# VHH binders against Abasic site processing protein HMCES (HMCES), part 183

Target 1, 269 residues: Abasic site processing protein HMCES (HMCES), of Homo sapiens (Human) (q96fz2)
Amino acid sequence: CGRTSCHLPRDVLTRACAYQDRRGQQRLPEWRDPDKYCPSYNKSPQSNSPVLLSRLHFEKDADSSERIIAPMRWGLVPSWFKESDPSKLQFNTTNCRSDTVMEKRSFKVPLGKGRRCVVLADGFYEWQRCQGTNQRQPYFIYFPQIKTEKSGSIGAADSPENWEKVWDNWRLLTMAGIFDCWEPPEGGDVLYSYTIITVDSCKGLSDIHHRMPAILDGEEAVSKWLDFGEVSTQEALKLIHPTENITFHAVSSVVNNSRNNTPECLAPV
Short names: E, the ipSAE of ESMFold2; O, the ipSAE of OpenDDE; V2, 0.75 times the mean of E and O plus 0.25 times the DockQ between their complexes.

## First folded at step 17 (VHH)

Design ub119 (from ub0 with S103N; framework vhh_8pnl_2)
Fold by ESMFold2-Fast, scan of step 17:
Structure ub119 (fold): chain B 269 residues (1-269), chain A 117 residues (1-117)
Amino acid sequence: as target 1 above (269 residues)
Amino acid sequence: QGQLVESGGGLVQPGGSLRLSCADAGFDFSHYDMAWYRQAPGKERELVARINYGGTTNYADSVKGRFTISRDNAKSTLYLQMNSLKPEDTAMYYCAAGLEYDNFEYWGQGTRVTVSA
């Protein structure tokens, strides 16, 4: 996983993250640094993306089931990193393999601190190798969406008016992440950064790519991953596995250039 | 053919030089770590040189000072400049790219390098 779409306006994104607290009361996650949220159809590593995390990370004695939404840098910078420039990190931290997560210091340490987050996206992109050629076919991969007569579909959206209907009640993709907090040695603001945990591809995606993000399918999985006050690292890691509840469609090569930020990036071809 | 395509291999005398290239015209690898691996007959594949998205490099002890890895993100091309080649450098050389920590998920088909009189 190395490219996502997360284009919803802040208010629409916030409503899409509605959840119920321990008492069953409907809540919206509270924003931290909302001005740093930059919606885009084409998010690459090192850019900021919105994540959900437990309020307990910021407020002593807070209910660990309550949620904050915050933009974080994609590409985890470990808290112990001593250089001033994150690009000097020896290994890429855009993704973290599930099979070695407890063996790697960069991930084991923040996991021990309960630094689990849910990475939000409309969906993610992968590039399929084409037989007999060096050409690639990009695909947009996302949760199956509930269809209504009033809501459109990506494939049926053929006018600007219909595009608004496609995103009404869109079910956001919820990916398991790990974050850390790094204090630059030269001073400045604390940097919050995350990695997306990856697993072997499910049967449905195996023809596109052999790896996929660890997707948390449904509110129970999301709640357990976030709730580090009640759910141990060992129990949370049981949620990390390939998911079959996913769909996709081919998109144009417009998405290949991360500077392109238009609906054409995820429109079916 | 694989996603990544290596070129520049060949037969060279000990002490000679070769420049390997790894290209992909269809995808932006600028955010990926990239690496050169090699595999001699009957041996495990080993890391030769690594370069991250920011240009930070790391080399195997056996090639340090002789090989230089570099990248041109505008051209989506990775290079390996190999100087002072030794018979022990004889191998298939593979280009790799990845976003996973300490793992490369994209691999080329390889280009052969033979260092022999």
Scores: ipSAE 0.769, ipTM 0.876, lowest interface PAE 0.6, mean pLDDT 89

Design ub12 (from ub0 with T56D; framework vhh_8pnl_2; at its last look DockQ between E and O 0.26; V2 from the best seeds 0.00; counts 0 for: pae E 15.0 > 2)
Fold by ESMFold2, look of step 18:
Structure ub12 (fold): chain B 269 residues (1-269), chain A 117 residues (1-117)
Amino acid sequence: as target 1 above (269 residues)
Amino acid sequence: QGQLVESGGGLVQPGGSLRLSCADAGFDFSHYDMAWYRQAPGKERELVARINYGGDTNYADSVKGRFTISRDNAKSTLYLQMNSLKPEDTAMYYCAAGLEYDSFEYWGQGTRVTVSA
């Protein structure tokens, strides 16, 4: 997973993240650094994207079931990194394979600190390799959406008003992530950064690509992954598996260039 | 739809130098991991050098100290500086890029390098 869409305006995104705490009370996540949120149909590594994490990471004795939403850098920078420029990192931390997560210091250490997050997106893109050519067919991959006559269908929108209705009720893709906090040696703000955990693809996606992000399907999975105060690392890792509850459609090659930030990136072809 | 295009190959004497370039005129590769591979006739394609999106490099043992991979993201260009060339370096050289799971899914057509006395 190296490309996502996360284009919703901040207020729409926040409402899509409504949740219930452990007492059953409906809540919205509280923002940290909202000015760093940069919505786009075409997010790539090193860009910022919003993630959910437990309030307990920020407030001593907080209810660990309460959620914060914050933009973080895609591409985990380990807390032990010594260089002044994160681009000097010796290895790719865009993704973290689930089968080796406990063997890689860059991921094991923050995971042991409870630094679990839920990475939010409209969906993600994958490129299917075509036999005998250099061509790649991009697909947009996302949760099945609740359908009405004019909402929940990307291809049914025929006006800006109908397009807005599609996204007002969009079920965001919720991916399991690990984050870390890096203090630049020259000083300045702490850098929050994340990696997306990957697993073998489900049967439905196997013709597109052999790997997929670890998707947290439903409120229980999201709550357990986030709640490092009550859910151990060992128990949380049981949530990491492929899911068949996924849908997709082919998109145009407009998405190939990461500078293209238009609805065409995810439109069906 | 962009594609990788290699250039800079040719015939050179042993001990000589060449600089290969790979450009993607229709594709922003700045967030991609990039690599050079080579294939001699009758041999399996092998990694020569790779450079991740952050600029970190890794080399095959057979080319360490002689070859240098680099990238210029502003120009969307990948380079391979090849010094102290040997006849064993004779091969077709391919540029490769990957954006998912550290896999190289995007390849050029290759440029030929011949080192002969």
Scores: ipSAE 0.000, ipTM 0.200, lowest interface PAE 15.0, mean pLDDT 85
Fold by OpenDDE, look of step 18:
Structure ub12 (fold): chain B 269 residues (1-269), chain A 117 residues (1-117)
Amino acid sequence: as target 1 above (269 residues)
Amino acid sequence: QGQLVESGGGLVQPGGSLRLSCADAGFDFSHYDMAWYRQAPGKERELVARINYGGDTNYADSVKGRFTISRDNAKSTLYLQMNSLKPEDTAMYYCAAGLEYDSFEYWGQGTRVTVSA
């Protein structure tokens, strides 16, 4: 995964992240650093995206089932990194392979500390190799959405009103991530950054791309992944596998340029 | 299928030079780590050179000082300048790109380099 969409307004995004804590109480996640949230139809590595994480990471003795939402840098910077420039990392940390997550210090260490997060997105983009052409066809990949009688396909949002209806009820893609906290050697603010765990693609997606994000499908999976106080690393890793519960449609080449931030990025062609 | 396409391979005499290119016109690789691999007949594929998205480079000891890996993000193109070529450099050369830690998701079909007198 090298490109996502996360364009919902902050309030809509927050509502879309409503959850029940372990007591069954309905809650909304509290924001950390809400000003760092930059909605975009075209999120690239090194940009900030919102993630969910347990409140226990910030507050001692907090209920670990409570959730915080925070924008973090895409591309994990390990806490032990001593260079002043994250671009000096030897290996790319945009994604973490599930099969080697426990072999890599950059991921194993924060994971061992319970630094699990859920990366939020409208969906992610992937590019299919086209036979006979030198061009790749991009696809937008997301959870199946509940068709409300009135809300046609994403493409049917012909009116601003219809568009709002579609996105107000949008089921966000929830991807398994690992985050870390890095203190720059030269001082400054602590950097929170994340990597997306990747797996082999499901059969439905295999013709588009052979790799996909580890998607946490459903509230139980999301809750278990986040709740590092009650759920061990070993148990959490059982949640990491391909899922067939995705849909996709072809989009225009507009998304190819990371500078393009318009609804056209995820619109069906 | 937008594929990494290698070019620039060929036959060259020992001591000669070649410049390999790898391009994918349909994909922005600006955030990707990229690399050149090579595979000689009867040998395993080996890393030749790597360049991260920040432009930091690493080389195999066997090519250090002779080969230079570079990238042009605007053109979505990776290069390998090969100087002072040796018969031991004869191989199929592959371009690779990836966002996964210590792994590459995208591979080219390869371009053949033959160094022979």
Scores: ipSAE 0.850, ipTM 0.924, lowest interface PAE 0.5, mean pLDDT 92
Fold by ESMFold2-Fast, scan of step 17:
Structure ub12 (fold): chain B 269 residues (1-269), chain A 117 residues (1-117)
Amino acid sequence: as target 1 above (269 residues)
Amino acid sequence: QGQLVESGGGLVQPGGSLRLSCADAGFDFSHYDMAWYRQAPGKERELVARINYGGDTNYADSVKGRFTISRDNAKSTLYLQMNSLKPEDTAMYYCAAGLEYDSFEYWGQGTRVTVSA
C-alpha cells in the first residue's frame, strides 16, 4: 500500500470515527494537532495522514480504550535514528511486512512500547499489471458501503450532488499501523510517524496486486489493536491477516501522478 | 513479479562498460526504494546496488567503485552504469522497486550481461 484517499473535512472525519469505550460510552476521538490534517484524494508516502491511537499514550491515567486522532507522517522514523534527515534511512518504512515485523528493530521496538495505531483512509489505490501493454490499471479499494435511500454508492452516483451524500455516511478503511516518536538531533518538534502493516493479498484482490494492507474489519478488531493497556503485542498480532471484506472499482490514470488531487482520482471509469 | 522493464544488457569484453536502464512509463516510483540484483546460473540472486527514495545509495563490496546506481524520477527510470566489467559480472540483471521495509514487491524480467573475450 503506497497511495490512499483521505479527503473528508475534519468534522465529517471525526463523526465517521464515533466509537464506544470499554464502559459502553459513546465517544468521538479527541484531536491532537488538527491544523496538520490535510484532506486529499491522493495521499503519498511522506505526507501526513490521520491515525487513531490510545489516549493512554499521552495521559498517564487515561482509560486505554479512549481514542485520540492525530495526523502523523507516513513513513516511520525510528526513535533511535541518529541522522538529521529521515530521507537517509537505508530502508523504506512506508510498509512493514507482517511476516518479519518482529525481526526488524525499526518495528519491534515501537511494538514493545504499545505504539499501535489505526490508519484512516477513504480507501487505497493499487495498480494492476495489464497483459500485453506497458500500462497499469489503477483501482480504488475500500470497505463495502451500506446502501441507504439517502447516500447510495459511488458506482451508482449519477451526479456530483449525489456523490456529496455518499460521503456523509462513508465507512472509513481502518488499517493496522505502527508508529514511533523521533526527536531531531538538531532540535525541533517531536516527529510522529507511522508505517502500515502489510499481508499477502486476499483471493478477491489477488488479480490486482499480490500484497495488501492489514485491514482491521470492525470495531472489535480496531479496539483490540488500539488498546495496548489491555492487549499484549502477541495477542494484537493475531488480528493481522488478509480480509475478503473489501470491494473495488477501476479509476482513471489521473491518480498515477501523486500531484493530482481531485475527485476524479477515485471516480469510477 | 514485474511491470518493470530492463534494457541495456549485452556482450562486452573484460574492462568494458554497459549502462542498464529500468523503466515503467505508467507508474510513479518517486517514493519507492529501487535496486539492481543479479543472478548467475546456479547461484543465488544477490543485491548489486540500492537507491532509496531520497537518493542515498548502497553497493555490494564486489562492485563498489565500478558501478553507479542512479534514478530519474521525472522519467520513472532507474540506471546502473557498469565500468571495468569482469567475467565474474556475467549474470542476469534484475530491477526491483518497493515500499515494504527490506523487501521489494516489484521486479523486472531481467536483462542478460555477458563479459567474455
Scores: ipSAE 0.809, ipTM 0.892, lowest interface PAE 0.5, mean pLDDT 90
ESMFold2 (binder alone), look of step 18: mean pLDDT 82; pTM 0.834

Design ub120 (from ub0 with S103A; framework vhh_8pnl_2)
Fold by ESMFold2-Fast, scan of step 17:
Structure ub120 (fold): chain B 269 residues (1-269), chain A 117 residues (1-117)
Amino acid sequence: as target 1 above (269 residues)
Amino acid sequence: QGQLVESGGGLVQPGGSLRLSCADAGFDFSHYDMAWYRQAPGKERELVARINYGGTTNYADSVKGRFTISRDNAKSTLYLQMNSLKPEDTAMYYCAAGLEYDAFEYWGQGTRVTVSA
């Protein structure tokens, strides 16, 4: 996974993340650094994306089931990194493989500190290789959406007003992530950055790409992944596996250039 | 998975030079780490050179000072300039790209380099 859409305005995104804490109380996640949220139809590595994480990471005695939403840099910078420029890191940290996550110090250490997060997106993009040509077909991949008379499906929107209603009740894609905190050696703000855990592709996606993000399907999985105060690393890793509860449609080549940031990036072709 | 296309291989005398290219004009690899691997008959595949998205390079000891890896993100092309070639450099050379830590999801089918006296 190396390209997502996360375009919802802050208020709409916040409501889409409504949840129940351990006591059954209905809540909205509390924002950290909301000014760093940059909505886009075409988010690439090294950009900021919103993630959910436990409030206990920021407040010593907080209820670990309560959630914070914060923008983080896509591309994990380990806490031990000693140079000033993250691009000097030898290995790419956009994604980490589920099969070796406990063998790699860059991921094992933050996992030991409970630094699990849920990466939010409208969906993600993958490029299918077309045999016989060097051309690729991009696809937008996302959770199946509940159909209503008002919202419909993205492909059923026949006017700008109906298109707008699709996003009011959009079910966000929730991907398992690991984050870390890095203090620049020359001073400045602590950098929060994350990686998306990846798994072998499911049957439904195998013709598009052989890898996929580890998707947390439903609130039970999301809450267990986030709640590092009650759920151990070993228990949380049991949530990491391919999922079939996913859908997709072909999109135009407009998405290929990461500088393009328009609704055309995810519109069906 | 054979998603990248290598070119530039061939037969060359010891001490000669070759420039390998790896391209995919239909895909933006600018955020990907990229690498050249090689495999001689009956031997394990080995890393020759790596370049990250920021241009930071790393080389196998056997090729340091002789090979130069570079990339042109505008053309979605990776290069390997090979100078002072030795018989020991004879191998199939593979291009790789990836976003996964210490792993590559995308591989080419390879281009053959033969260095003979």
Scores: ipSAE 0.788, ipTM 0.886, lowest interface PAE 0.6, mean pLDDT 90

Design ub121 (from ub0 with S103E; framework vhh_8pnl_2)
Fold by ESMFold2-Fast, scan of step 17:
Structure ub121 (fold): chain B 269 residues (1-269), chain A 117 residues (1-117)
Amino acid sequence: as target 1 above (269 residues)
Amino acid sequence: QGQLVESGGGLVQPGGSLRLSCADAGFDFSHYDMAWYRQAPGKERELVARINYGGTTNYADSVKGRFTISRDNAKSTLYLQMNSLKPEDTAMYYCAAGLEYDEFEYWGQGTRVTVSA
């Protein structure tokens, strides 16, 4: 996973993240650094994306089931990194393999501190290799969506005009992430950055790409991943596996260039 | 197989030079780490050189000082400049790209380099 869409305006995104805390109270997550959120149809590594994390990371006595939304840099910079420039880190940390996560210091250390987050997106993009050619076909991959009177279909729009209406009640993709906090050696603000955990692709996606993000399907899985005060690392890792509850459609090659940021990036072709 | 396209391989005499290229038409690899691997007949595939998204490089001891890895993000192309070639450099050379820690999920089909008189 190396390209997402997260284009919802901040208020729409916040409402899409409505949840219940441990006591059953309905809540909206509270923002940190909301001005760093930049909606885009075409988000690449090193850009900021919104993540959910437990309030307990910021407030010592907070209920660990309460949630914060914060923009974080995509590409985890480990807390132990001693250079001034994150681009000097030898290994790419955009994604983290589920099968080796406990073997890599960059991921094992923050995971041991409970630094689990849920990465939010409209969906993600993958490029299918076309047989007998060097051409690639991009696909937009997302949760099946609930049918409404205006959507025209379940989980996919039949035309670009229908997409405008589905965003009002869009079910955001919720991907398992690990974050860390890095203090620049020369001073300055703490950098919060994350990686997306990856797994083998499910059967439904195997013809598109052999890897997929670890998707947390439903509020129970999301709550358990975030709640580091009540759910151990070992128990949380049991949530990390491929899922079949996903859909997709082919999109235009416009998405190929990460600088293109228009609705055409995710519109069906 | 063949997710990236290598070119520039060939036959050269010892002491010669070659420049390998690796590209994928129309796809932006600028955010990916990229690498050159090689595999000689009867041997395991080995890392030759690595370059991260920021341009930081790392080389195998056997090629350090002779090979230079570079990237041109505007052209979405990776290069390997090979100087002072030796018979021991004879191998299939593979381009790789990835976003996962110490793993490359995109690979080319390879380009053959033969160093002999």
Scores: ipSAE 0.712, ipTM 0.852, lowest interface PAE 1.0, mean pLDDT 89

Design ub122 (from ub0 with S103Q; framework vhh_8pnl_2)
Fold by ESMFold2-Fast, scan of step 17:
Structure ub122 (fold): chain B 269 residues (1-269), chain A 117 residues (1-117)
Amino acid sequence: as target 1 above (269 residues)
Amino acid sequence: QGQLVESGGGLVQPGGSLRLSCADAGFDFSHYDMAWYRQAPGKERELVARINYGGTTNYADSVKGRFTISRDNAKSTLYLQMNSLKPEDTAMYYCAAGLEYDQFEYWGQGTRVTVSA
C-alpha cells in the first residue's frame, strides 16, 4: 500500500468518523492540527494523512475509548532516530509487515507504548501487472458502499452523477497503523508519523497485487485497535489479517503521477 | 520478465566497468526504496547497494568505493555503475523496489555479469 485517496472536506470527513464511546455516547473525534489536513485524490508517502488515535495519548486520565483525529506524516520516523533529516533513515517505513512487526525495533517499541492508530482514506490504489502492455492497470480499492437504504450498493456500473453524490455518506476505509513521536535532535516541533500494517492479499485482490493493508472492518475492530488502555498489544494484533469485504474498479492512468489531484484519479473507466 | 527490467550485464575482463539499468515504464517508484542484489552460483543472494526515496545510499563492504548506485525518478530508472570489477563480482544481478521495512515487493528477472579473461 503506497497510494490513497482522502479527498473529503474536513467537515464531511469528521462526520464520517462519528462513533460511540464506551458509555454509548455518540461523538465526533476532536481535531488536532486541523489546518495540516490536505484533502487529495492521490496521497503518497511522506504526505500527511488523517488518523484516529485514543485521546489518552494526549490527556492523562482521559477515557481511552474517546478519539482524536490528527494529520500525521506517512512514513514512521522512530523516536530513537538520531539524524536531523528523516530521509536519512536506512529502511522504508511506509508499510510494516504483520509477520515481522514484533521483530522490528522501529515498530515493536511504539506498539509497546500503545501507539496504535487507524489510518483513514476513501480507498487505496494498487497497480496490476498486465501481460502484453508496457503499462500497468491501476485500481481503486475501497469498502462496499450503500448508496441509499432503497437504492442498494454503489459500484463501477453506476453513472458519474451517482458517483458525485456518493461522498455524502461514504464509508471510509479504516486501516491499521502504528505511529511514533520523534523529537528532532536539534530542536523543533515533535513529528508524529505512521506506518500502515500490511498482510498477504485476500483471494479477491490476489490478481491485482500480492500484498494489502490490514483493514479493520467495522466499529468493533476499530475500537479495539485504538483502545490501548483496555486492549493489550497481543489482543490487538489478533485483528490483523486479510479481509474479503472490499471492492474495486479500474481507474485511469492519470493516478500514476502523484502530482495529479483530480476526481479522475478514482473515477471508474 | 518481472515487474522491473534489468539491462547492461555482460562479459568483461578484470578491472573493467559495466553500468546496469533497471526500469519500469509507466509506474512511479519515486517514493520506493530501491536496491541491487546479486547471487553467484552456489551462494546465497546478497545486498549490493540500496538507495532510499531521498537518495541516501548504503553499500556492501565488498563493493564500497567501486560501485555507485543512483536513481532518476523522472525516468523511473535505477542505475548501478560498477568499476574495477573482480572475478568475485560474477553473479546474476537483481533490481528490487519496495515500501515495506527491509523487504522488497517488486523484483526483476536479473541480468548476468561475468568477470573473466
Scores: ipSAE 0.751, ipTM 0.862, lowest interface PAE 0.8, mean pLDDT 89

Design ub123 (from ub0 with S103H; framework vhh_8pnl_2)
Fold by ESMFold2-Fast, scan of step 17:
Structure ub123 (fold): chain B 269 residues (1-269), chain A 117 residues (1-117)
Amino acid sequence: as target 1 above (269 residues)
Amino acid sequence: QGQLVESGGGLVQPGGSLRLSCADAGFDFSHYDMAWYRQAPGKERELVARINYGGTTNYADSVKGRFTISRDNAKSTLYLQMNSLKPEDTAMYYCAAGLEYDHFEYWGQGTRVTVSA
């Protein structure tokens, strides 16, 4: 996973993240650095994306089931990194493989600190190799949406204009992430950055791409991944696996260029 | 899994030079780590050179000072400039790209380099 859409206005995104804490109280996540949220139909690595994380990371003795929403840099910079420029990191940290996550220092250390987050998106993009040609077909991949006025075959039946109307009650994609906090050696603000954990594709996506993000399907999975105060690393990692509860449709090659940021990027073709 | 296409291989005399290219039609890999690997007959595939999205490079000891890896993100092309070629450099050369830590998801079919005589 290396390209997402996260275009909802801040207030719509916040309402889409409504949740219940451990005591059953209905809540909205509290924002940190809301001015750093930049909606886009075409989010690439090194840009900021909104993530959910436990309030306990910021407030000692906070209820670990309460949630903060914060923009973080996509591309984890480990806390131990000693150079001043993150682009000097030898290995890419856009994605973290589930099969080696506990073997790699860059991920094992923040996991030991409970630095689990849920990465939010409208959906993500993948490029399918086209048989008989060197061209690739991009697809927009997202949770099935539950409104009866909008079917699960949205990519086949709906016109692109009707796509605009579905955002009001859109179910956001929730991906398992790991974050870390890096203090620049030359001084400056602490950098919060994340990686998306990746797994083998499910059967439904295997014809598009052989890897997929680890998707947390439903509030129980999201809550357990975030709640580092009550859920151990070992227990949380049991949530990391391929999921079949996903749908997709083909999109225009406009999305190929990460600088293009228009609704055409995710509109069905 | 995407298809990367290597080109520029060929036959060259010891001490000669070759420039390899790697491209993918319609794929924006500006944010990907890219690498060149090689495999000689009967031997394991080995890393030759790596370049990250920011242009930071790393080289195998056997090619340091002789090979230069570079990228042109506007053209979606990776290069390997090979100078002072030795018979030991004879191999199939593969292009690779990835976003997963210490792993490459995308590979090419390879281009053959023969250093002879």
Scores: ipSAE 0.794, ipTM 0.889, lowest interface PAE 0.6, mean pLDDT 90

Design ub124 (from ub0 with S103V; framework vhh_8pnl_2)
Fold by ESMFold2-Fast, scan of step 17:
Structure ub124 (fold): chain B 269 residues (1-269), chain A 117 residues (1-117)
Amino acid sequence: as target 1 above (269 residues)
Amino acid sequence: QGQLVESGGGLVQPGGSLRLSCADAGFDFSHYDMAWYRQAPGKERELVARINYGGTTNYADSVKGRFTISRDNAKSTLYLQMNSLKPEDTAMYYCAAGLEYDVFEYWGQGTRVTVSA
């Protein structure tokens, strides 16, 4: 996973993240640094994306089931990194393989501190290799959406205009992430940055790409991944596996250039 | 699967030079780490040179001072400038790209380099 869409305005995104705390109280996540949220149809590594994380990371004695939403840099910078420029980090940390997450210091250390987050997106993009040509076909990949008698499902939509109407009730993709906190040696603000955990693709996606993000399907999985006060690292890692509850459609090559940021990036073709 | 396309391989005499290129039509690799690997017949595939998205480079000891890896993100193209070529540089050369720590998910089909007197 190396390209997502997360275009919802802040208020719409916040409502899409409505949840119940441990006592069954309906809540909205509280924002940190909301001014750093940059909605886009075409988010690349090193940009900021919104993540959910436990309030307990910021407030001593907070209820670990309560959620904060915060923009974080995509591309984990380990807390131990000694250089002044994150681009000097030798290895790419955009994604973290599930099979070696406990072998790599960059990921094992923050994971041991409970630094688990849920990365939010409308969906993600992958590029299928086309036989008979050297071109790739991009696809937008996302959760199946709730259908109504009036609109039908988005998978049944026959024009791009139908997509605009579904965003108000869009089920956001929820991907398992690990974050860390880095203090620049020259001084300045603490940098919060994350990586997306990846797994082998499910059968439904195998014709598009051989890898996929670790998707947390449903509120039970999301709650357990976030709740580092009650759920150990070992138990949380049991949530990391491929999922079949996913859908997709082909999109225009406009998405190929990470600088393009228009609705055409995710519109069906 | 996602594959890159290499070019620039060929036959050259010891002491000669070659420049390899690696590109993908229609995809932006500017945020990816990229690398050149090589594999001689009957041997393991080995890392030749690596370049991260920011331009930081790393080289195998066997090629240090002779090979230069570089990238042009605007063209989504990776290069390997090979100077002072030796018979032991004879191999199939592969380019790779990835976003995962120490793992490359995109690979080319390879381009052959033969260094022979």
Scores: ipSAE 0.722, ipTM 0.856, lowest interface PAE 1.1, mean pLDDT 89

